# Designs tried in a protein design chat: VHH binders against StAR-related lipid transfer protein 7, mitochondrial (STARD7). Part 24

Target 1, 216 residues: StAR-related lipid transfer protein 7, mitochondrial (STARD7), of Homo sapiens (Human) (q9nqz5r112to327)
Amino acid sequence: FQSSGVQHHPPEPKAQTEGNEDSEGKEQRWEMVMDKKHFKLWRRPITGTHLYQYRVFGTYTDVTPRQFFNVQLDTEYRKKWDALVIKLEVIERDVVSGSEVLHWVTHFPYPMYSRDYVYVRRYSVDQENNMMVLVSRAVEHPSVPESPEFVRVRSYESQMVIRPHKSFDENGFDYLLTYSDNPQTVFPRYCVSWMVSSGMPDFLEKLHMATLKAKN
Short names: E, the ipSAE of ESMFold2; O, the ipSAE of OpenDDE; V2, 0.75 times the mean of E and O plus 0.25 times the DockQ between their complexes.

## First folded at step 17 (VHH; framework vhh_5c3l_4)

Design j1 (from i3 with K106A; at its last look DockQ between E and O 0.02; V2 from the best seeds 0.00; counts 0 for: pae O 7.5 > 2, placed apart)
Fold by ESMFold2, look of step 17:
Structure j1 (fold): chain B 216 residues (1-216), chain A 126 residues (1-126)
Amino acid sequence: as target 1 above (216 residues)
Amino acid sequence: QVQLQESGGGLVQPGGSLRLSCAASGFTFSDYHMSWVRQAPGKGLEVVSDISYSGGSTTYADSVKGRFTISRDNAKNTLYLQMNSLKPEDTAVYYCARDYSPEWDAWLRELGMDIRGPGTQVTVSS
């Protein structure tokens, strides 16, 4: 998941958080936190932290799986439709594995500082298993040192599986997105609540609209 | 929500025939590929047959080729499996499934979402 609900606010000191409590024992079960027309959202606590994994199941019937897949991979287009992106660049591409390393800088909700991510991604179309897959994971890269301007996100993972209803080039698909943030990201309770109530729904809506515009 | 209900199972002699049906609701049936999946005693799930959303393309497990025929009636939201020349090794619970893969089924089940029905028992014995 390469987007967030960060707003364009001036930098402010960090708010106090509850980072010292143990996670409670719900590691085996996903809890639904939103049930909307186009998607459902669940979360599950990350053991030893106050953060969550998220899972989204969504359906669209007015765009193709290939369009949805391609819009997420197009970094130049992403910078046009995702107003929170400050910087998004491919740093390195490994032709053998097909992996790419990217540097992503994004606004975060006021009063939090902007965050940056260095991550490797892979993507594939698997015709035999009738799915498209996008995976990303935080990495360290010597060409992208940490900057005092941004809070480096040091561990996160994202996986999206897209399954066509009919074919990759006909309208209609389901997707399953799994995303987890890192334990070094300070998330006040109101920011976690905001992400569920506004950040994720708004991102998914903008992604859908961006996909529709790319189709037409 | 997805609702699938299998029927038509039962006890049959070797060499006999059965026709399974699956009633679908809660989704646009004609938009989805469908599968029959079975679980024999002591074994894992096996995809028996797949059929495309329109019915224009079908596939079969090697163990059932030439004996089983998958079909669908999109006007009635119903999936079928005609099983001929039944053998004792065909004994299993048979599931109707929407857009089945082992991983997809497992992931959605973790979230409380089912893409299979409860199944119908087929028993082939002398």
Scores: ipSAE 0.741, ipTM 0.885, lowest interface PAE 0.9, mean pLDDT 84
Fold by OpenDDE, look of step 17:
Structure j1 (fold): chain B 216 residues (1-216), chain A 126 residues (1-126)
Amino acid sequence: as target 1 above (216 residues)
Amino acid sequence: QVQLQESGGGLVQPGGSLRLSCAASGFTFSDYHMSWVRQAPGKGLEVVSDISYSGGSTTYADSVKGRFTISRDNAKNTLYLQMNSLKPEDTAVYYCARDYSPEWDAWLRELGMDIRGPGTQVTVSS
């Protein structure tokens, strides 16, 4: 009775193919994140960061470039139509360059603290090239120290170019907005929600509506 | 000021090879995707190839896939395009471009900003 000892060869440990986490994720190209009626939104990760740069291409035909431009410059009016604004004040104006330093405090999605921005804005109307430009950039200002109540956003940049279809005072234009900031938060789960509810798309829609309302 | 300068173009026979170079200056080269775009006579701009910041990702137009290779040397601020098995259809002005998209390029050009070099002529002819 030769007991054929079935040598149970222990199952060879499945080589955990260490999934090469494709480091490919960090160098992503522009991806479309939103396709709306009036604009498309792209984002691109900023190398070495968890942050994104955003780009919006949009078109409106029912408002003039000048109207759309002016609404963006009107801080008092923005306080009325932008519910996320807690504070928006011009701190300093340079009469020579036309640049303004602004302090902007805005709500963030709960439970996140509100964020405040100190930035310089400048605008230009280029009649020769038939365009308007709005630029904002974060700056430090001694009159606006950090507060424990708000998280200071230290990195912020926004650039908008408005190109009329016809003229500054006729309905219709294209615009390009490039935007980036460091809200001092990790966006992994908030990205979609932020982008949909409180992000750039919502802002742009509200801006459009505000422009329409101002026209009437 | 952003500066891009292409080199390496020329006349080559079908089946031949060329290596284009693009010298970049005036910006942090490693922070930007780079592209080769080309414009054939009577045609619009076509993206030939893209390369990510570090070179970890590359893309190619279908027309050049398997024949062209994009690469970069961030230490040298240089972009490359190895072009093999060249065809007459590859005849074009080749441009080095920073963070290229047709829409972005169009807008920047209207602003008097260039994200492309002056280009280098590539002619593939018998």
Scores: ipSAE 0.016, ipTM 0.294, lowest interface PAE 7.5, mean pLDDT 86
ESMFold2 (binder alone), look of step 17: mean pLDDT 82; pTM 0.831

Design j2 (from i3 with T59S; at its last fold request DockQ between E and O 0.72; V2 from the best seeds 0.79)
Fold by ESMFold2, fold request of step 22:
Formats: C-alpha cells, structure tokens, sequence
Structure j2 (fold): chain B 216 residues (1-216), chain A 126 residues (1-126)
C-alpha cells in the first residue's frame, strides 16, 4: 500500500485482449451472496480482474415506483441523504437526446482515497412496457479532467429497471439493479468484501428510507 | 418463491374448446398483472393475452381476439384462459406468466428466478 498523500493513478499497460477463448468460461452464472427481506444480491466475476458485476432484485410495497424513480434522479436530495457524497453535479444536458453528464465525487472506505466518476445517464418511463429505466456509464468530458485530489473511476456501468405491480403511482414494485465499476485499487478483495457486507446493503437501505421520506 | 403451475392442456379437434388454469403461490397474486404466453413449435414466445391485477382490464393478440377469454379469481389465486373455436395454428405450449416482458423474463431466469410456469401443451389437430 502507498504512503499517505494524494497521488495520480499510476500508468499501466493496457491489456492486449480483455478475453481469450479459454477466458469465456470465466464469465459464468450469477452467484447469490445475500438474501435479505427486501432484496437479494448476486455477483458475477468480471473477466481478467478480481472484481465483480452485481445484480440486485428488490421489492417494496410501501412506496410508489415514481417516488423510487424520482429520488434516484434528484441530485440535490441525494446529497442530503447520502453522507458519502462529496460532490454531485450535472455538468451538461443534451436537450435532443435527454442525456445528462454528471460529476460524482464520493468517499470510499478506509484506506482507499476518495473516487470521482464522470458519467452519462439516461432515464425513461415506458408505460407500454410497464417499466422505468435508469442507465449510467462512465465517459470522459473535457470540462472535468482528472485531478490529483481523487482517483478517477474509468469503468462504471449501472442499470436500474423498475416494474410497477399495479401502476406507477400506486405502492408496490419490483426492481432490478445491475452495477459494476473498477475502483482502481490495490485492495480488490477488500473492496469486494465491503461491497457485499455494507456498501450495497447500506445504500439500498438509505435509498428506501429516503424514498419513504420524500414527497411524491 | 414464485410458483406457477398450468393445467388443462390436451389434444382437441379444430373448432373445439379448452380451458387452461394456472395456480399461483409464493407472491401476492392480486397485486400483479398476469399474462398467457405461448410458444408454437419452432417459434419464439408470443403474448396471447394480458389481464390487470384486479381483472378490470384485458388485452389480446389479434390472432385470438373473439375466441379466447382471459380471467382471474383473486380469491383462489388462479388465472384462466378460455379457448374457443380452436385452430391448428393455436398448437403451442401455453405459459402462465407474472406480468410478462421478454427482457424481464430473461434477466430473472439468469438469476434462477422464474416468472412463468413450466407450461401446458395444447395440440389442435384432426
């Protein structure tokens, strides 16, 4: 591990191939790692790394799908209920596509330095297919260059699908969250252990409580 | 754990009738929209009919309108499909599904969760 202080992410050579013919068997079925009252958590290895992609299936019957959807989009409210957030700003909106670019800076568990993300998100409500969708992925943006203050996460993807039981404005829905990132750490096993033991469960609990407290 | 079990399939002559049933358990049946979905030999899945959680709203594929009737009994946790004036083209495995979507079904099956039952075979032939 490094001495105290702020450091740039060290350069390393890019992999020549992200997967060879034999490595196709490494991407396998989802493994359940947590089974809680309101959600189940699975993980699947990311080929060529010590890291995982995560999937959450959850159900709530005490909040509406629209409440749950809107709380996740509200960046000002997120800063109030998520104490890990240092910064969360919309950098750019594309009126034509409806896409938004965000800069997100967040604490990571000791001894990891704080990380920052630049990502594009899109969201939609599809009444015909009875679902709401939020999708995010890491991008580069010239207005937000890397800074020595934070470790830039360059690989990040998130998809949340919300399906109402009845309607978008009545209590009750299922959701499916698929999430992965590469926090660029020399402690990958610690990061994986933390994600399962506290990171994901705590985030989901706080999100639920925040949804209950919010206006429709 | 979601459990759906179809019954009532069989062999019937063209013009005949069948009534399919689906017993549901492991979830609050009256909170969910339900679907009948079929797979003809060598074909993909086709949504035959949908019914809202209360039974107040229904929809049908064009190929079955006027011949099939979806219904539900929330007190018995049971979904039904009355199939009249059956044609050879109706030959398929019929699945009961909880608010079916192709992508939702795929994603949940990858996790070992099923939103449709094992199906019941309907064969319409002379």
Amino acid sequence: as target 1 above (216 residues)
Amino acid sequence: QVQLQESGGGLVQPGGSLRLSCAASGFTFSDYHMSWVRQAPGKGLEVVSDISYSGGSTSYADSVKGRFTISRDNAKNTLYLQMNSLKPEDTAVYYCARDYSPEWDKWLRELGMDIRGPGTQVTVSS
Scores: ipSAE 0.762, ipTM 0.883, lowest interface PAE 0.8, mean pLDDT 86
Fold by OpenDDE, fold request of step 22:
Structure j2 (fold): chain B 216 residues (1-216), chain A 126 residues (1-126)
Amino acid sequence: as target 1 above (216 residues)
Amino acid sequence: QVQLQESGGGLVQPGGSLRLSCAASGFTFSDYHMSWVRQAPGKGLEVVSDISYSGGSTSYADSVKGRFTISRDNAKNTLYLQMNSLKPEDTAVYYCARDYSPEWDKWLRELGMDIRGPGTQVTVSS
């Protein structure tokens, strides 16, 4: 009478339900990439792309918000102080909304080809919220076809918010610039470096100087 | 770096009074408009009161008008909020803020720039 030893199979290890770490859409954190006397620059990656969005926070105390704002609206004056501008023209203006379609051609660092942008710009002065806003967004326009001479940037967005310290007509304000574009080039690590190291900072410095010059 | 530190909060009975203070540093205090904002439990941020950089102009939320008084001492880099006739509905964390707007505050916070203090708790309870 051979006693069949019931082999107690050890209980199968309970599959640790790997808690679905809810991919809470990790809000892409802004990374500070530059800290200068008058401004700081951040970047964050654009999801699904190799591109970055940039944000600049700056402060000036020697010019008024209105002066700084007006200089940015003056395309003819920009052609004088911004050496990177090859072409800057207003193609269309909507008198009702005040919006303008612009064609902007700009130099890029060698060996990159020049880029051209077609974009709508809008601006507003919000007295209630004590801010000025400049917004630009890429558009297509039939009067500005693509040229083989330039690389068309089809994705472009810029928003600047100006916050006066005291008033629109007294010295001192903070500004926040948010910027993104797709220059259609796999930016070698070098190009990202250029935008951060020279592109944005130099532009803002020149803009400041242009504002100071225009005041005098 | 902007530094704001609120004080003067606490527990008070309905009809009571509190005086909040905010010590400011890291910026030219006299050049900026200042605000008191509050956040009640389960609610968003609400602007309570604003004061101009010079102190010459003030504004108040309708809910606190006639009861609260905002003031500033630019020489001391200090913002004040006198709160009288307190109500249970005034229970909130109160924040001192530089040049406050909800959007501006949000954008700057995303960058790690705080234009508000850590806040002080005000509790109005019987």
Scores: ipSAE 0.867, ipTM 0.937, lowest interface PAE 0.5, mean pLDDT 91
ESMFold2, look of step 17: ipSAE 0.711; ipTM 0.858
ESMFold2 (binder alone), look of step 17: mean pLDDT 82; pTM 0.828
OpenDDE, look of step 17: ipSAE 0.689; ipTM 0.860
ESMFold2, look of step 18: ipSAE 0.727; ipTM 0.869
ESMFold2 (binder alone), look of step 18: mean pLDDT 82; pTM 0.836
OpenDDE, look of step 18: ipSAE 0.759; ipTM 0.889
ESMFold2, fold request of step 22: ipSAE 0.000, 0.748; ipTM 0.156, 0.870
ESMFold2 (binder alone), fold request of step 22: mean pLDDT 81, 81, 81; pTM 0.823, 0.821, 0.825
OpenDDE, fold request of step 22: ipSAE 0.865, 0.844; ipTM 0.937, 0.929

Design j3 (from i3 with T59S K106A; at its last look DockQ between E and O 0.65; V2 from the best seeds 0.00; counts 0 for: pae O 3.7 > 2)
Fold by ESMFold2, look of step 17:
Structure j3 (fold): chain B 216 residues (1-216), chain A 126 residues (1-126)
Amino acid sequence: as target 1 above (216 residues)
Amino acid sequence: QVQLQESGGGLVQPGGSLRLSCAASGFTFSDYHMSWVRQAPGKGLEVVSDISYSGGSTSYADSVKGRFTISRDNAKNTLYLQMNSLKPEDTAVYYCARDYSPEWDAWLRELGMDIRGPGTQVTVSS
């Protein structure tokens, strides 16, 4: 799922030792950076870059997997509960495969320009393997050229896997979100990591509350 | 912290029986589907049997149907596998697993999150 890494004003930079900054080791390990009641957050350096890939493992017991899945697909509802969204539109849809191309424009912290994403997403429900999957990846689309108003994010990938505890229509599930992007910022690496660490909890909390409200 | 501990393995003659147990803690056992998964020497993981969270639905690999019986006691947070008519090809490490799939297991283990116990060795040899 799409998570904004810029939902909060960054604090003053902190000096931190980040593993593998100067290393091109063949084995890169996930480092836990948050351990909260409902979710845990890890990061891993992306080889050959100054960026991180992120993973979230989370659990909710008060909403169904189907509700959580559907809320994330509903772009009109997303615009109502996510105040950072400036624009979120389906540009193209393939009804046979269920693939969609979307244009997403989101606020970034002042004084930075807003960012925009053009991405394809696919989603599936696999009852035999007891999971739901949402995947997204940045693409180019001739109907959405770059605009000087926004900074185009060209590198974006997201995968969410949702596994019911019992069934798709009973409360309780685990999920695993893997994502990375390049938001085109001049901030030092540790400031960007802090922005993700601050923004991810807020996004996940708002998504949970939006799912609860859609249930009721 | 999810904790699973298998027991009851050992050395047994062909045609013999063993009963495996798995003690579960650190999660609400009765909310999760459970599996027995085995790994023979030099082989990949094979799902031996699955049981639904309530115990109302079970399934078995073709190689063990009629010989193995999965069960659970949700009051005691324990999963069982009764293994009868054991064959040399049943020799493996047997793992108790929560909500198992190959991809889910691999992804979570990469993060240091285990959904399988350490396993118990079963050896069938004359």
Scores: ipSAE 0.729, ipTM 0.874, lowest interface PAE 0.9, mean pLDDT 85
Fold by OpenDDE, look of step 17:
Structure j3 (fold): chain B 216 residues (1-216), chain A 126 residues (1-126)
Amino acid sequence: as target 1 above (216 residues)
Amino acid sequence: QVQLQESGGGLVQPGGSLRLSCAASGFTFSDYHMSWVRQAPGKGLEVVSDISYSGGSTSYADSVKGRFTISRDNAKNTLYLQMNSLKPEDTAVYYCARDYSPEWDAWLRELGMDIRGPGTQVTVSS
């Protein structure tokens, strides 16, 4: 009478359905992607897209807020120090608001086509809150139709806030730049790397150098 | 890294006095305006007082004007808030902050950067 010992196979551990709790609108956290001497760069995914928003926090002590601010407004000077600029022109100015519409054409990493931007820029100096603000936003303009030569970037936003350490005319300030665009390409991984590693950081370094040069 | 540390908070009776201190490090203290801000239970952050980088200019919220005095010692990297004639309405966590604005603080905190200390509790109760 061979008692067939029914080996009770222990019940398979119930796969804890990891509840996809990911659906709650958890504001995507900023990820630091670069730490340089004068600035740090963060990125976060834009919800529902394959795109990122970027944020830069930087500090300079060798130039004034006003100098740094003014260099960014000088489109002609930018053409001299920014080698990626193919074209940069003010196409319209509103004398009442101080807003300007610009057409910006820039090189992209090979083999990508150059991109062009049409955007409105506005700036303000807020003495009460001790800050300067530069804002750019993509717009459509009838005088700047799309060209087959360039890929039009239709979504572009840039905001920079400059906070003086002491005053607008004394050396030293912090700045926060927030930037996003849709270059209408699935950035190959290498392009993403370029944007993170060289694009924005190089621009900021050049901007700083341009500011220093303009001071002298 | 910017470091701010508040001290001097505690429990006090109405009409009493406290002196808060804030030790600053990780930045050139004398280059920045400093602020005291507070958060009462169930309320948002409010600026209590501001002082210029040199200490030559000060400002106060209307609710504390004439009772509170902000000062700084740049040689010691320290910010102070003398609080006199304390009221129950002054009950809050008090923070020292570097060049504070709500927007600036919010942006930097989102990035894991702090421009204000962890705070010190002030409780005014009979």
Scores: ipSAE 0.499, ipTM 0.770, lowest interface PAE 1.0, mean pLDDT 88
ESMFold2 (binder alone), look of step 17: mean pLDDT 82; pTM 0.834
ESMFold2, look of step 18: ipSAE 0.701; ipTM 0.855
ESMFold2 (binder alone), look of step 18: mean pLDDT 82; pTM 0.829
OpenDDE, look of step 18: ipSAE 0.057; ipTM 0.507

Design j4 (from i3 with A97V; at its last look DockQ between E and O 0.06; V2 from the best seeds 0.00; counts 0 for: pae O 8.4 > 2, unsure alone 64.1 < 65, placed apart)
Fold by OpenDDE, look of step 17:
Structure j4 (fold): chain B 216 residues (1-216), chain A 126 residues (1-126)
Amino acid sequence: as target 1 above (216 residues)
Amino acid sequence: QVQLQESGGGLVQPGGSLRLSCAASGFTFSDYHMSWVRQAPGKGLEVVSDISYSGGSTTYADSVKGRFTISRDNAKNTLYLQMNSLKPEDTAVYYCVRDYSPEWDKWLRELGMDIRGPGTQVTVSS
């Protein structure tokens, strides 16, 4: 009586159909990286890059929107309060659009080379919507060729929207700053930390102080 | 990429009803307040209704209070607007919006923040 041992073939592991999660480009989440008295700073990775986009939400109650706005337009004054500025010059102005092309050279943390930016800036005062806008974008300009002395930042975007609490000439406003650049280098982690912890926040604090000190 | 797609609009008679839907994708839907805004011909954007993250809080414009109901299904990434007792004055393009702020909306768009869908037309006419 040969007991035919029914070899129970172990059930074939169901091929986990790795559902092709169609990586439909989900918007990257913003990460809060700083929470200060006057502003909060977020960052999110830029898809396909090692870079981050930064967003600042800030509020001031001790200066007017117009003051804060005007200080940012004053390149000569910025050279006085922003110690990181090596050079800041308007190289071209379009009187029709109000756009300006600027050459900006700035210190970077040692041992990194200084960076230079060529960018167009535009501003708008929207009285109907009670808003001010400052926009900067990197451009190429024939009068500002690349130099071996500085690393040219070719990708740069800055957008600030100022929303008065009351009016342009009364203290109090909110602002939203969105910023991204490609400094043409892979930042070491410590440099990224610097940008987040010192670069942008320090700039904003200094900008605020400069606004307070400005006799507008 | 943030995507919002409105649907459910159409032509209705005064006193009729419509239910709008908004399909959301490309972001964590449950992390955001959602709003319905509308734009009538020749008018600016008007906030119609807002709903909080969980749906626990809702607000309505005075013009639609008692007639419209905003709701959301976070599991389905869908926003709804039940519109009852429709009036000719409700004729507009209706938009689903993420974290709507009237003051910022225009510039957020200019800044490439896509927080609004293409809209759905609602027409109330006899």
Scores: ipSAE 0.013, ipTM 0.274, lowest interface PAE 8.4, mean pLDDT 85
Fold by ESMFold2, look of step 17:
Structure j4 (fold): chain B 216 residues (1-216), chain A 126 residues (1-126)
Amino acid sequence: as target 1 above (216 residues)
Amino acid sequence: QVQLQESGGGLVQPGGSLRLSCAASGFTFSDYHMSWVRQAPGKGLEVVSDISYSGGSTTYADSVKGRFTISRDNAKNTLYLQMNSLKPEDTAVYYCVRDYSPEWDKWLRELGMDIRGPGTQVTVSS
């Protein structure tokens, strides 16, 4: 899956405030489901569904924050290193708002059909708060009608925040990825299991390797 | 694994001085910008001062400029805050924080990942 964003300013706290901590009596908690060398993965139930919101905290000391940021925005490069991508194109770019609309078609695990996403992304470098932000959200676009070839995902949100240890152009940073979607599947438990066992870990590992190769 | 431990707080008279220390372990201290942040009773968190990873750049809240001095000793993995000409308004719990950002701090705390120490109480009272 993709973690690109197109917002000029840090994401509105909407996604940050969804699933707010209750008062101390009904706390909604993140559950850690993977603890790897370079990243940790948590999930939190989406109320009224069998689906989860996911959060990743990761650290790399061998690439710069700017390299990591730019690799995620480079759609042509993404198609070279992410074998799951069938199609990834910028459909529309609004320079005034800084928003881009993309069409992304990706393989899903057997026996699920391939999915396609139409999403707006925004991204920004926030010097004052020492972070880079990428956000994406599913939208509709008249130039990309639903195709019977793919299952259209209509509920999708992604936010990545990258914080340098030193500067944007020196090695070392932490990142926080928050992700959710509704893949519109009759196999929600299978999809959740796949995301933890393979989907997220493989994507993050490939993203790191792609960033290293772009650095060199 | 990341650990920050503040010390040096206490009760002082207005006009007095205190020096806060923060011992850091579990990470490469010299790679990180550091902050002192305070919370007065019933108030939100206020950034008091920031210092760059090398110590070459510092920033202060307007309320403490000229009275407080942030410093670090990267060889000892220690952050300091020298507080002079203390006022009752400086009464707060003071926290040592790794590169403080309000939103980042909130997001990590939701995951159980603390980026600040437990704090040290400073009370300025006659």
Scores: ipSAE 0.704, ipTM 0.850, lowest interface PAE 0.9, mean pLDDT 86
ESMFold2 (binder alone), look of step 17: mean pLDDT 79; pTM 0.799

Design j5 (from i3 with M113L; at its last look DockQ between E and O 0.68; V2 from the best seeds 0.00; counts 0 for: pae O 4.0 > 2)
Fold by ESMFold2, look of step 17:
Formats: structure tokens, sequence, C-alpha cells
Structure j5 (fold): chain B 216 residues (1-216), chain A 126 residues (1-126)
């Protein structure tokens, strides 16, 4: 998630954050850091780092859950509406499990170099529990080795749960997004500030606008 | 902010009846499926009954079928549970809940978001 264009510098030094520097015995709590009309954003510290796990609760009443679900799966459409995407390709589809492996290359805010992700995703419509679910996590794939052009993100997890108000094909739903990654940066506080101020909010707004424009 | 307030609980003898009400505000009541959920002493939460956003579809736990009736009045933003032929096993705190599932309730409570009210006590004993 980026608000500005790419700068092409030598790769940044990779940060190492495996220390046990947090207070022992402290419970992790969600802290609300943004309260917008259509969504709220929380964060929770990742132990031993300066990074956070993020959670978004959002509501839309002008698009269907199925429209919102499908727009997120459509990689060709994402490249049209998300100007931060440099590359987004399905590398492999496993027809038995329904899992897909993707390569995603995206701008990061100056002065950070562009990052790339290799991740597996799964998605399903769970009619019994009245939910649509999208889950992604970073993996290694032999067809996509690291490149000196980009900083490889090796730790990435995303889960979105969508709950219809009425049905999957009528307007109105709530969603819960849980997200974390390690962008491997010496600027962890800058990344955290950017994520709250623009990265997540801008992505969610553009996703909503893209969903409105996509008719199901 | 979602607000749900249950009422109508109390002490009743076996075979008696009670009618629970739930006043809803802070959201568009007619857009959401609603549930009654109960917690008996020392037990987990049990879904008693569900009703669709329009009132056109209802479901009931096996333990209450034929005795309990869920209904809603979307003009008054109110959910109801008529409980007849009450048994000691029906003793519980009864919660009104919006779009309930166990996981959804847990995840939202972790964020300080409530999808159920504080509950009303129903006690069935001699």
Amino acid sequence: as target 1 above (216 residues)
Amino acid sequence: QVQLQESGGGLVQPGGSLRLSCAASGFTFSDYHMSWVRQAPGKGLEVVSDISYSGGSTTYADSVKGRFTISRDNAKNTLYLQMNSLKPEDTAVYYCARDYSPEWDKWLRELGLDIRGPGTQVTVSS
C-alpha cells in the first residue's frame, strides 16, 4: 500500500526484529487508531517488533457482498483500479484444493523500494455460517525467486470475512479484515504511520469505489 | 453505536409463560437477521432462535420447538420471544443478538463492538 511513485535505489538494508524487547506478561489488546464513516481501524503490537497486526471492521450498504468478494479476486481488474500495483499474476492454480499462488509487486512510500509478495490464497462461500472468506499468506515458490529489483516480503497474512446483512446478492454487509506483514525496513515507525494515515484507508476507499463501478 | 436492550425476564413456575422484548437502536434494524441466544448457569451460549431481517424465515433449537415463538416488529425496532410451557431447563440469561454467530461475536467483542445486549434473566422454579 503506497501513496507515491517508485524510487529506484539499491536495496534497503533488511531490518531484523527478533529481539524479546517487549514487557513480559503483558496482554495484547486492540487499539482503535481510526474511526471513519464506513470502517474502523485497530492495531495490536507484534511481540518483539515495532510492527503491528491490523484489523478493520467496515460496513457498506450500496454494494452486494458478492460484488465486494469478486472484485478482490479479479486480478486483472485490480491492476486497472489500484495504481500501486506494478505486477499481479496468478502463478499456479491447484484445481483440487482451489488454492492459488500469486506474485504481487507494489509501490511503497518513498524512500522505500517496491516490495514483492509471493502468497497462496484460498477463498470460499460458507453458506452454513453465512460468511464469505478470503485468506492469504506468504509462501515460497520455485518459479518466483527473489529479484534484486524488489524487496521480498517473507511474512504476510491476510484474512477477510464478509457477513451479508440480508443475502449474498442484496446490498449490505459487514466485513472484518485482519492483516499483517513484515516489510523488511529500517523505517518501521514510518511504515506504521503510513499504514494508518494513508495505506489502509486509501486502499479501502479505492476498493469500495471499484466495487461500485463493477456491476455483478 | 449498536444498542440492544432486553426486558421481560423474571421468575416463573414450570409450565408458565414469559414474553421477552428487545429494543434496538444505532443501526437499521430491518436490514439484519436477529437471534435470541441464552446462557444457562455454568454453560456456554446456545442459539435459541433466529429470524430473518424481514421476519419471513425463522428457526428454533430442538429444545424449544413448539414452545417458543420468535417475532419482530420492524416499525418499532423490536424483537420478541414468546416463551410458553417453560421448564427448569430454560433457566438462563437470554440475549438479543444481531446477525449472531459464535466467531463473529467473539471477534467483534475483542474490538469492543457489541452485537448482543446485556441480557435478561429467566428463572423457572417452584
Scores: ipSAE 0.760, ipTM 0.883, lowest interface PAE 0.8, mean pLDDT 87
Fold by OpenDDE, look of step 17:
Structure j5 (fold): chain B 216 residues (1-216), chain A 126 residues (1-126)
Amino acid sequence: as target 1 above (216 residues)
Amino acid sequence: QVQLQESGGGLVQPGGSLRLSCAASGFTFSDYHMSWVRQAPGKGLEVVSDISYSGGSTTYADSVKGRFTISRDNAKNTLYLQMNSLKPEDTAVYYCARDYSPEWDKWLRELGLDIRGPGTQVTVSS
């Protein structure tokens, strides 16, 4: 009764596919942090900082690109629908470029002090590429010195691109918002949570509602 | 979720013809401008042809004008590209895309969103 010793061939070592770490500069990956009916929110860390950049991709079908665009340009109307606004004023307007310098004071979650922003705003309608663009960037302005009452946000950037599904005046568009700021504080975890869970999402929802209510 | 799937690619001799199809789902197809874009080996993405949401307007790259025809069937959620008189220079991966822009595509891809299909290989060789 010759016991045929079944030579268990050891499993061939799985060739470690050396992932070619293509040293392409480690562009930090976007992390999805929110998935809502009308938009998704991503964040990525800003290199060398404890701050994040945010992106929102959204879609609406019940308002026109032009309506949505115009509501964002209307600072007086924003004071009516955005309860976080303490102050929003146009300080300077350049007639040639259409650029505006704005002073924006906004509530922050308690117990944080309110923040104020001084920024230049520019917008464009690109008919050739079928898009609208809104851009904001922090600037210094001699007429708006820092105040002890508010924490000045010195780094602020916002860019929104609106792409119509059909035209600027027909319902339906996609938009991409990219946003970053430095509120001059290390955000406690609860503040980060607020920004992700309430701040940006609530703003966008209110903006949508404001657009729907606007008789444009 | 936006889904686009190209088909109809393959190997063809110079002077030959191919018809590409793109099946669309996950969005209202008739509301969007559609495009064919291609990427040749070692080159970037280039727009080949565009068609309006209704099909009433079409545009073509100069390199394919008179040889390629873009069309769509909104009832079938399908985009087509008839390619005639194919040349070796037409060798590329061909993509169907929703309202294509290089910048928009780049940004959406970074977010894990897709406005173009996986592509179909077209090879023109003797």
Scores: ipSAE 0.053, ipTM 0.475, lowest interface PAE 4.0, mean pLDDT 86
ESMFold2 (binder alone), look of step 17: mean pLDDT 83; pTM 0.846

